# VH-VL binders against Transcription elongation factor GreA (greA), part 10

Target 1, 156 residues: Transcription elongation factor GreA (greA), of Dehalococcoides mccartyi (q3z8e7)
Amino acid sequence: MVEKIPMTASGYKKLEDELSTLKVKRIDVIEEMRLAAMDKDMRENAPYHAAKEQRGQIEGRIKEIEHELKYADVSEYTDTNTSKVNMGSTVKLRDPKNGECCTYTLVSPKEIEPLKGKISASSPIGKAVFNRNKGEQIEIEVPSGTLQYIIEDISF

## First folded at step 19 (VH-VL)

Design n4 (from m6 with light chain E59R R97L)
Fold by ESMFold2 at other seeds, last read:
Structure n4 (fold): chain C 156 residues (1-156), chain A 119 residues (1-119), chain B 112 residues (1-112)
Amino acid sequence: as target 1 above (156 residues)
Amino acid sequence: QVQLVESGGGVVRPGRSLRLSCAASGFTFSNYAINWVRQAPGKGLEWVAYIWYDGSKTYYRDSVKGRFTISRDDSKNTLYLQMNSLRTEDTAVYYCAREWRIFHAFDIWGLGTTVTVSS
Amino acid sequence: DIVMTQSPLSLSVTPGEPASISCRSSQSLLYSNGYNYLYWYLQKPGHSPQLLIYLGSYRASGVPDRFSGSGSGTEYTLKISRVEAEDVGVYYCMQALQHPYTFGQGTKLEIK
């Protein structure tokens, strides 16, 4: 099964720009490797090995971006006072048991940092809140059971 | 600063009791599960006990069940570990660690308090 | 109980070179919600443990980019792209899928 990756048109453009930059950097690094490889003892050639490692990082990121762009499900999101949770929304969740709140922002895959409250729409929290309105009760399943929250606020 | 500070460690003989405290500051204590993790001298990490964010669930490793009791007082931002019938194998540095509800990550650990059980 | 097995138990690494630590669980750590409940901690000499990687692959705040985690199910890997002197210590994997939570045996990383 092919899973689509939600993102905004702005997010898609940023990935395209990053990809273009990385492809240029890749050309430069390959040339650095070629020039360094003219040294007769390549096994102890520090410039060659440094460039090789850098190329590996660049190739990995390029593959990731190409995958994200290929499976992107692009939607336009703006701060338009939408009543429903969308990409780019910040959601305040209230635990009805004790009134304490936690806050999450729906972000694109490259921006995901769960402990900083930045989650994807496909994460357990994201799936529970996406397209929901302020005031709705949601459930999130974790290994120890089901957590219940109320959507206290939606902002952008 | 987000902190956990353990206290109450000491040297005791086998069969005696000790109560550890873990004082939390700089975060909303009632939003997190809390764990006790111990480390015997020169050994690896060993999970000991767990209490859910609302106190409704507790779990213990088998070797301490019936002897140790974990509890929390959210009004004082304090976690406790009552350790009864201590054994020499309970000798360790005891850490408290906060756990995120959904992500289960132990992102903040205390500095530890040392418990020595010897005759 | 879920058994966590680390390999190797000891590493001696030249500064600037990569390091890789494996962790295998006796059962899958992938939960039905899509998360892998697998964590990496570093305990530097004389210090308490600190979180490096959570949910198998996410880097904790303040952890340098040279640390990365990968894997799913029963097999997980921590990689350090360029080992530095500050990376010395003992690395532990942990599962938080079910109680009792369990740690691997630890991997001691030293500088040659």
Scores: ipSAE 0.594, ipTM 0.817, lowest interface PAE 1.7, mean pLDDT 88
Fold by ESMFold2, fold request of step 21:
Structure n4 (fold): chain C 156 residues (1-156), chain A 119 residues (1-119), chain B 112 residues (1-112)
Amino acid sequence: as target 1 above (156 residues)
Amino acid sequence: QVQLVESGGGVVRPGRSLRLSCAASGFTFSNYAINWVRQAPGKGLEWVAYIWYDGSKTYYRDSVKGRFTISRDDSKNTLYLQMNSLRTEDTAVYYCAREWRIFHAFDIWGLGTTVTVSS
Amino acid sequence: DIVMTQSPLSLSVTPGEPASISCRSSQSLLYSNGYNYLYWYLQKPGHSPQLLIYLGSYRASGVPDRFSGSGSGTEYTLKISRVEAEDVGVYYCMQALQHPYTFGQGTKLEIK
């Protein structure tokens, strides 16, 4: 079975652009080699050997890209969970008593900074919002009391 | 610029009153609980009083209950501490500090205002 | 009232060396929501207190990564991996689990 290389449409375009650039650069390097070889003696020709090495690198990268494009399986990413809070979501919470809002982003443990709004899924806020939709009411328990919020917006 | 600025300190004799103010700027004052914390000369920090973000809850250190009243005026972005029946042991620098509702952190403190109660 | 006990009450540290301050509470500061309601403040000479560590282990904005907080329940530690001259001052732990909020006695850090 033919192995496919998944990529986005933008990733495919990026590879096409790089390939086009490399093909132009290959032409230039081949010309540099040809001009250096007009020196009649290639045994002491550092410019020729430098260009030859660069050509090898360029041709290697061209082969890699041609393989990737040949086996590409292009799809647009579709986020079927844009309506629900998940890892990486940013939620805007509205206090129904005064209309004021606060914003939190669910992040991995290495990125947690609660006062900057970066919280874990296991935090009190994270547990309350995880897998919920815009418009839902949530409660957060803290020593000073129970806080009530409405999920006003979810973004990614 | 996020700031808290205390004022209203001074020198008074025991039994008299002072009112401290704490003016807030650069943030949504109504989202935060606010605390008064004091520090007697050469001593450590001592929590004094607390008011909830909506003003519905107040708490006081036992030694000031019945004498001090904390209040807030969100239309003026100002916190108050009415200090009645002052005693020499109330002599301190008084700080206001904002408190986050979920995290309870005091991340912004004022510069302090000095209250001296002496005969 | 929750009693907060700091140790040591003073430190004299050679620049570049580590420092460690402990704080013990008379009851657990771990709340059922999973947070430890324990805070560290630094008061530099002539200044207001400033937040260093909140909820036991998170650094406040602008606090260098040489500061770290650890612990849970009734015992907490503030560590400075490499003390610098700007770290001089008095360090306080505080609990904000229940009113009245209470502070430790303070730990004065000086450079040798």
Scores: ipSAE 0.760, ipTM 0.874, lowest interface PAE 1.0, mean pLDDT 89
Fold by ESMFold2 at other seeds, look of step 19:
Structure n4 (fold): chain C 156 residues (1-156), chain A 119 residues (1-119), chain B 112 residues (1-112)
Amino acid sequence: as target 1 above (156 residues)
Amino acid sequence: QVQLVESGGGVVRPGRSLRLSCAASGFTFSNYAINWVRQAPGKGLEWVAYIWYDGSKTYYRDSVKGRFTISRDDSKNTLYLQMNSLRTEDTAVYYCAREWRIFHAFDIWGLGTTVTVSS
Amino acid sequence: DIVMTQSPLSLSVTPGEPASISCRSSQSLLYSNGYNYLYWYLQKPGHSPQLLIYLGSYRASGVPDRFSGSGSGTEYTLKISRVEAEDVGVYYCMQALQHPYTFGQGTKLEIK
């Protein structure tokens, strides 16, 4: 029983696109390494060492994406889940102390941009809201203290 | 435009007081913690003081504790730093910076106001 | 207090070449909620600081892809894959895990 990696169809497609791009970049970087290696002094060959580092980064990311795609649990979230927070949901959180709101969307790992409100299901906010209903109170623990919010709205 | 604007800096002698202001616009001020950060001439950044989004928590670096007081007036979207018993070591550019409650990032900084404490 | 130590304190880099700046903290910056409370700021000459990287690895809005942050716990790295002239300035790491918040000493990046 291998742990599945939940993601949306759009998240899966973005990983596929990134993988395709990285495979092309890998070809280019390998050629850059080959051309740089024709230099007689490899110890002072900054272009070779830069390309080698870039290749390592590319290979590592490719392996990571291939693993995520292999174990992906790709589903389209259904109308039956519109009352609960799930992947692809946008949640509006209300601070009961002042009535002000903030909005977050649960996205795949590649799409994460926390200051733009795009977070993963495994983030502190994501864990607090996942599989919860409108009207529920949640707590988010941060170093400065515990934050209380009420799920004001859920949408897709 | 999301912005922070500091004011109230100047040249004073040791032992005197100054009050710095930081005016916020373009965002809901009451949702953010705010920090004062200073930079002595030719030196690095030094955190000075912090106030939580609801004003319930304040923190100070040890060297200013008891002399500086941070406060906020959310009805005016303004942060203050009251600086008493100023020392030559307090000479710096003072920045205010907003801090996100969950992410603690200082994503918006003011342009700074200069405080010079000199005999 | 959490001590933040940057290395190197200055860099001279040929345009187009990579750069790497390390930041070590005296205590782990990984909080129980899963975030690393580690930040990178750039202060360009004559300007106030600007956020580059937050929570160890996320780029702030408008920061080019050539900047990346990595690390966890007590060791963090800022990388610039291809240095450009506009990258000149002083780079600071900061922790926001506990008060007092603390900065590294700064790393001055210059073009060779």
Scores: ipSAE 0.742, ipTM 0.858, lowest interface PAE 1.0, mean pLDDT 89
Fold by ESMFold2, look of step 19:
Structure n4 (fold): chain C 156 residues (1-156), chain A 119 residues (1-119), chain B 112 residues (1-112)
Amino acid sequence: as target 1 above (156 residues)
Amino acid sequence: QVQLVESGGGVVRPGRSLRLSCAASGFTFSNYAINWVRQAPGKGLEWVAYIWYDGSKTYYRDSVKGRFTISRDDSKNTLYLQMNSLRTEDTAVYYCAREWRIFHAFDIWGLGTTVTVSS
Amino acid sequence: DIVMTQSPLSLSVTPGEPASISCRSSQSLLYSNGYNYLYWYLQKPGHSPQLLIYLGSYRASGVPDRFSGSGSGTEYTLKISRVEAEDVGVYYCMQALQHPYTFGQGTKLEIK
């Protein structure tokens, strides 16, 4: 079995939309190739070869998206009562030194906005909190030093 | 609103001292590192000094090390820059800027205070 | 010290046209945690600097979509897809990987 690819429901939807758009673009590029081949000798047909290269890029991206969708593990589709941080979780982190809190939501790559608290599972914060429980202490390494937090709350 | 306001600039002779203040409002000051950045007339931006969110770490550019001291008073939401043995090369607009602990972004800057060191 | 080199140092752009500014660092700004500690600031005439792009590619709050940042390691680019009159000013890149933090020389953007 191939390893699952974590993503949010909104991330899944964005991939579906991109796939739909690419399939339409593929049709257009194939038609451009056919028209270019009709007008000119194949050995000297720069427009044909440019379109062929574009088609290859589109086909490659389509294959990537189809793979990602096939093996997607969509956290918002998971009807599981888990206490652990997962995709789509909003985690409240408390600094034990001053009691102040900050809040982060694990989102898909297209939704990332770190200063607004939207981070990926592969980010420093995401790696530190993923699959952890409320009450656990975590550490985050940044150039300025090691930051310590306690997971105060987890919500979806 | 989130705000930083510098004060304490002025005109002084070389060798004299000034203390700059940076007053913070609209955010939890103790959550952020704070930086001083300066800009000489007609020149670019130059980082000067840094203090960590809990005050435990300070750093300075080499040209001011030993002469300038950065400090913070979280009870007053105020950052300070004590500038001793001032030189003409220290003439600049001085800005304070807050820095996020994880992302190190300077997302809020003050309006600046002008320091002029001349004979 | 990490040296930050911007090019061009001056840029004149017809309104509505694109602009591109490059920033090169003397060493990689990619930290072991996966972030590039590279920032872009704009200083409009008579104003203090404002954050445009952080961690190489993320837009700060309120920054229009026409601004984008890209790059990794030692090479970074700020692009403006369509320059507007309000974009006039000096653009600086900065690294915050290690102290002393350092800025590029600045790129002055003017309208033709």
Scores: ipSAE 0.741, ipTM 0.855, lowest interface PAE 1.0, mean pLDDT 89

Design n5 (from m6 with heavy chain I34M T58K, light chain E59R R97L)
Fold by ESMFold2 at other seeds, look of step 19:
Structure n5 (fold): chain C 156 residues (1-156), chain A 119 residues (1-119), chain B 112 residues (1-112)
Amino acid sequence: as target 1 above (156 residues)
Amino acid sequence: QVQLVESGGGVVRPGRSLRLSCAASGFTFSNYAMNWVRQAPGKGLEWVAYIWYDGSKKYYRDSVKGRFTISRDDSKNTLYLQMNSLRTEDTAVYYCAREWRIFHAFDIWGLGTTVTVSS
Amino acid sequence: DIVMTQSPLSLSVTPGEPASISCRSSQSLLYSNGYNYLYWYLQKPGHSPQLLIYLGSYRASGVPDRFSGSGSGTEYTLKISRVEAEDVGVYYCMQALQHPYTFGQGTKLEIK
C-alpha cells in the first residue's frame, strides 16, 4: 500500500547531508529573525522579511526530504547485477554516425542533474533506455530532431 | 580546459564581407550544435545562426538570411560565420556558443569578437 | 517567432535581500518529451553571458544555490534568495524550443 521512492545509495546520502545542513541553517535563520525583530520600525526591517521567507523555504524543503527518506527504496539498487538498464544503472550511449559516446546514470528525482549525466527514468533519455539491453538501438526525440544511439555498455 | 575563442572581427564599410572563426578546445566538438549570438552596443542578446552537430541543419535569423553563412570544420574544431553584404545594423559583439544536443543549453560561450560596420 | 517578455527590465536590490525576475513566452515551451526549453543567462559587466539555469529549473555547474528557476509552459521565474554584489549584471531568459531562438529584453540588476 505504501509507495516507495527509488533512489541510489549515493542519492540517499546526498539527501541526508542536505537535511543535516538545512536543520543547521534553520536554527541560524530563526536567530536572524529574532535579532532583526528587535528593530521596532517595520518599514526598515528588510532583514526580518528576508529571513522569514528563507525560513519558510527551509521548512518546506526539510519536510520534502524527510518524506523522501522515509519512503526511500535503496536496497534494490545496491545488490542487483542486471543485464538490463535499471534504476542506478550507468549507460554509455554511442552515436553510430560519429562513434562518440555519452554517459548517463539513472537517478531518483531529487538527484537529477542532466548536464552532469544524472537523469530520471521518466526523462527522454531514461524512457528510451529503461529495461533495455546492451547493444540495442534507441531513439530520443528533441525539438531539433530524432537522435539515435546504441547502448554500448551498462554498469553498476 | 574547455573554451571557445572567436576571431576575425574588425571595422569595415557597408557592403563589405568578414569571416568570423570560433576555435574550440577541451571537448569533443562534433558532439555539439553551435550557435552565433550577437549584441549591438547597449542592446540585448540576439541569436544569429545555428548549425547542427553533423552540419545537416542550418538556421538563420531573418535579418541575416541570404547574407550570412554558418559552417563548421570538425577536423579543425572550428566554427565559421561568413558575413557578406554587411550593414551598419550588423555592428555588434559576436559570440559563439556550444549547444547540447538533448538539453539545448548554451553552457560555454566565447569572449566575443567585435564587428563595426560604418562609413 | 516565440516572443519572450521579461519583467522587470530593471531591478535595484539591497545586498542580502531577495530578487525575482519573470519571463513569459508567447507560446508554451514545454515539449512533448517533458522538458521546458527555457534558459536563464547572466551577463556580468564587461563579460560574455554565462548559463545559470537550463530546462527551466536545473542549476548549471558552479552556480550558487541561492539561484533557482521555476515555472512551466508560458511563465517562468528566476529567484535569487540573497543578492550579493557579484550578482550585478543583465539577466536574460531564452527559449530553445524552436528556431529562431529568442531572448527576453534583459533585466538589469543593480545593488542599492
Scores: ipSAE 0.733, ipTM 0.858, lowest interface PAE 1.1, mean pLDDT 89
Fold by ESMFold2, look of step 20:
Structure n5 (fold): chain C 156 residues (1-156), chain A 119 residues (1-119), chain B 112 residues (1-112)
Amino acid sequence: as target 1 above (156 residues)
Amino acid sequence: QVQLVESGGGVVRPGRSLRLSCAASGFTFSNYAMNWVRQAPGKGLEWVAYIWYDGSKKYYRDSVKGRFTISRDDSKNTLYLQMNSLRTEDTAVYYCAREWRIFHAFDIWGLGTTVTVSS
Amino acid sequence: DIVMTQSPLSLSVTPGEPASISCRSSQSLLYSNGYNYLYWYLQKPGHSPQLLIYLGSYRASGVPDRFSGSGSGTEYTLKISRVEAEDVGVYYCMQALQHPYTFGQGTKLEIK
């Protein structure tokens, strides 16, 4: 009956990388403490106290990450299939009438390139898809009629 | 690369016919509405005809209704303009232009083909 | 038909100075979805037209920041903050709210 900690494969990898970095940093901080302690006047040894404080923070985070990795329950879901549309998202829209797909990427105004599917959040498509989930049906009203699409995929 | 190339222009007498073609490449032709725009010598731009991305809607300026027919063949990535009963006032450079379904912007234009109708 | 009226029809500008071109429509180009279906094109000497601004205010890909579009309803403006020699040509506004699509008469921009 051990409490499991759900996370993605990418989340697990990020924790492993952070742990590795902290273990190297710990070595550096312990050496900083050793060097500071060679100063016989400990009354005003700010470098020693700063290093001691950093070591405490590092040890605490290491213990926390080791616990999370030990009890991790890695999900098979990828972060690309469950996220909402946001700036930087690439959205695949399917026309339900004929099954054809169009792909758009939400970009800043300076990066707009309609030929390459790069659109602003202020465009008719951008406004319709922003903050929506995979599988949602959207409508885009234009002078010639109403266009209907289904958000088939969201990637980042 | 994205391109539109018109062809089929020429010099003809009034009452004759011409068929303009616009060959598209470098993009998915069936995703776009298409337009013909013309420009008489020394004059401004004049929209001529429109066809929806699936071909279900066609519109024409009044002066060409009944004489011109716009069509598309998505299997050949080609837009057409059949021009019948040509008049001297139809003399112009004819451009094809692709239109985004939602933005309605004409973001890509061809180089144009010249039609001259003279006696 | 929606009539598009441009002003001025010609414009002579000293390099580095700003320029403005106005476009008036005979009826509102604002659609119920909140967008203005107005477009600006530039036709440089000897070339096909090219898109500058779509939906009244959005700059097309590759168009320099010195070009901006503004306005709503029946009144629209294209501004060039600092005119350069490459900006020479004829500027057209167009509406795509209703068929037939219609263009303004054109504004010829020249360097003084």
Scores: ipSAE 0.011, ipTM 0.566, lowest interface PAE 9.6, mean pLDDT 84

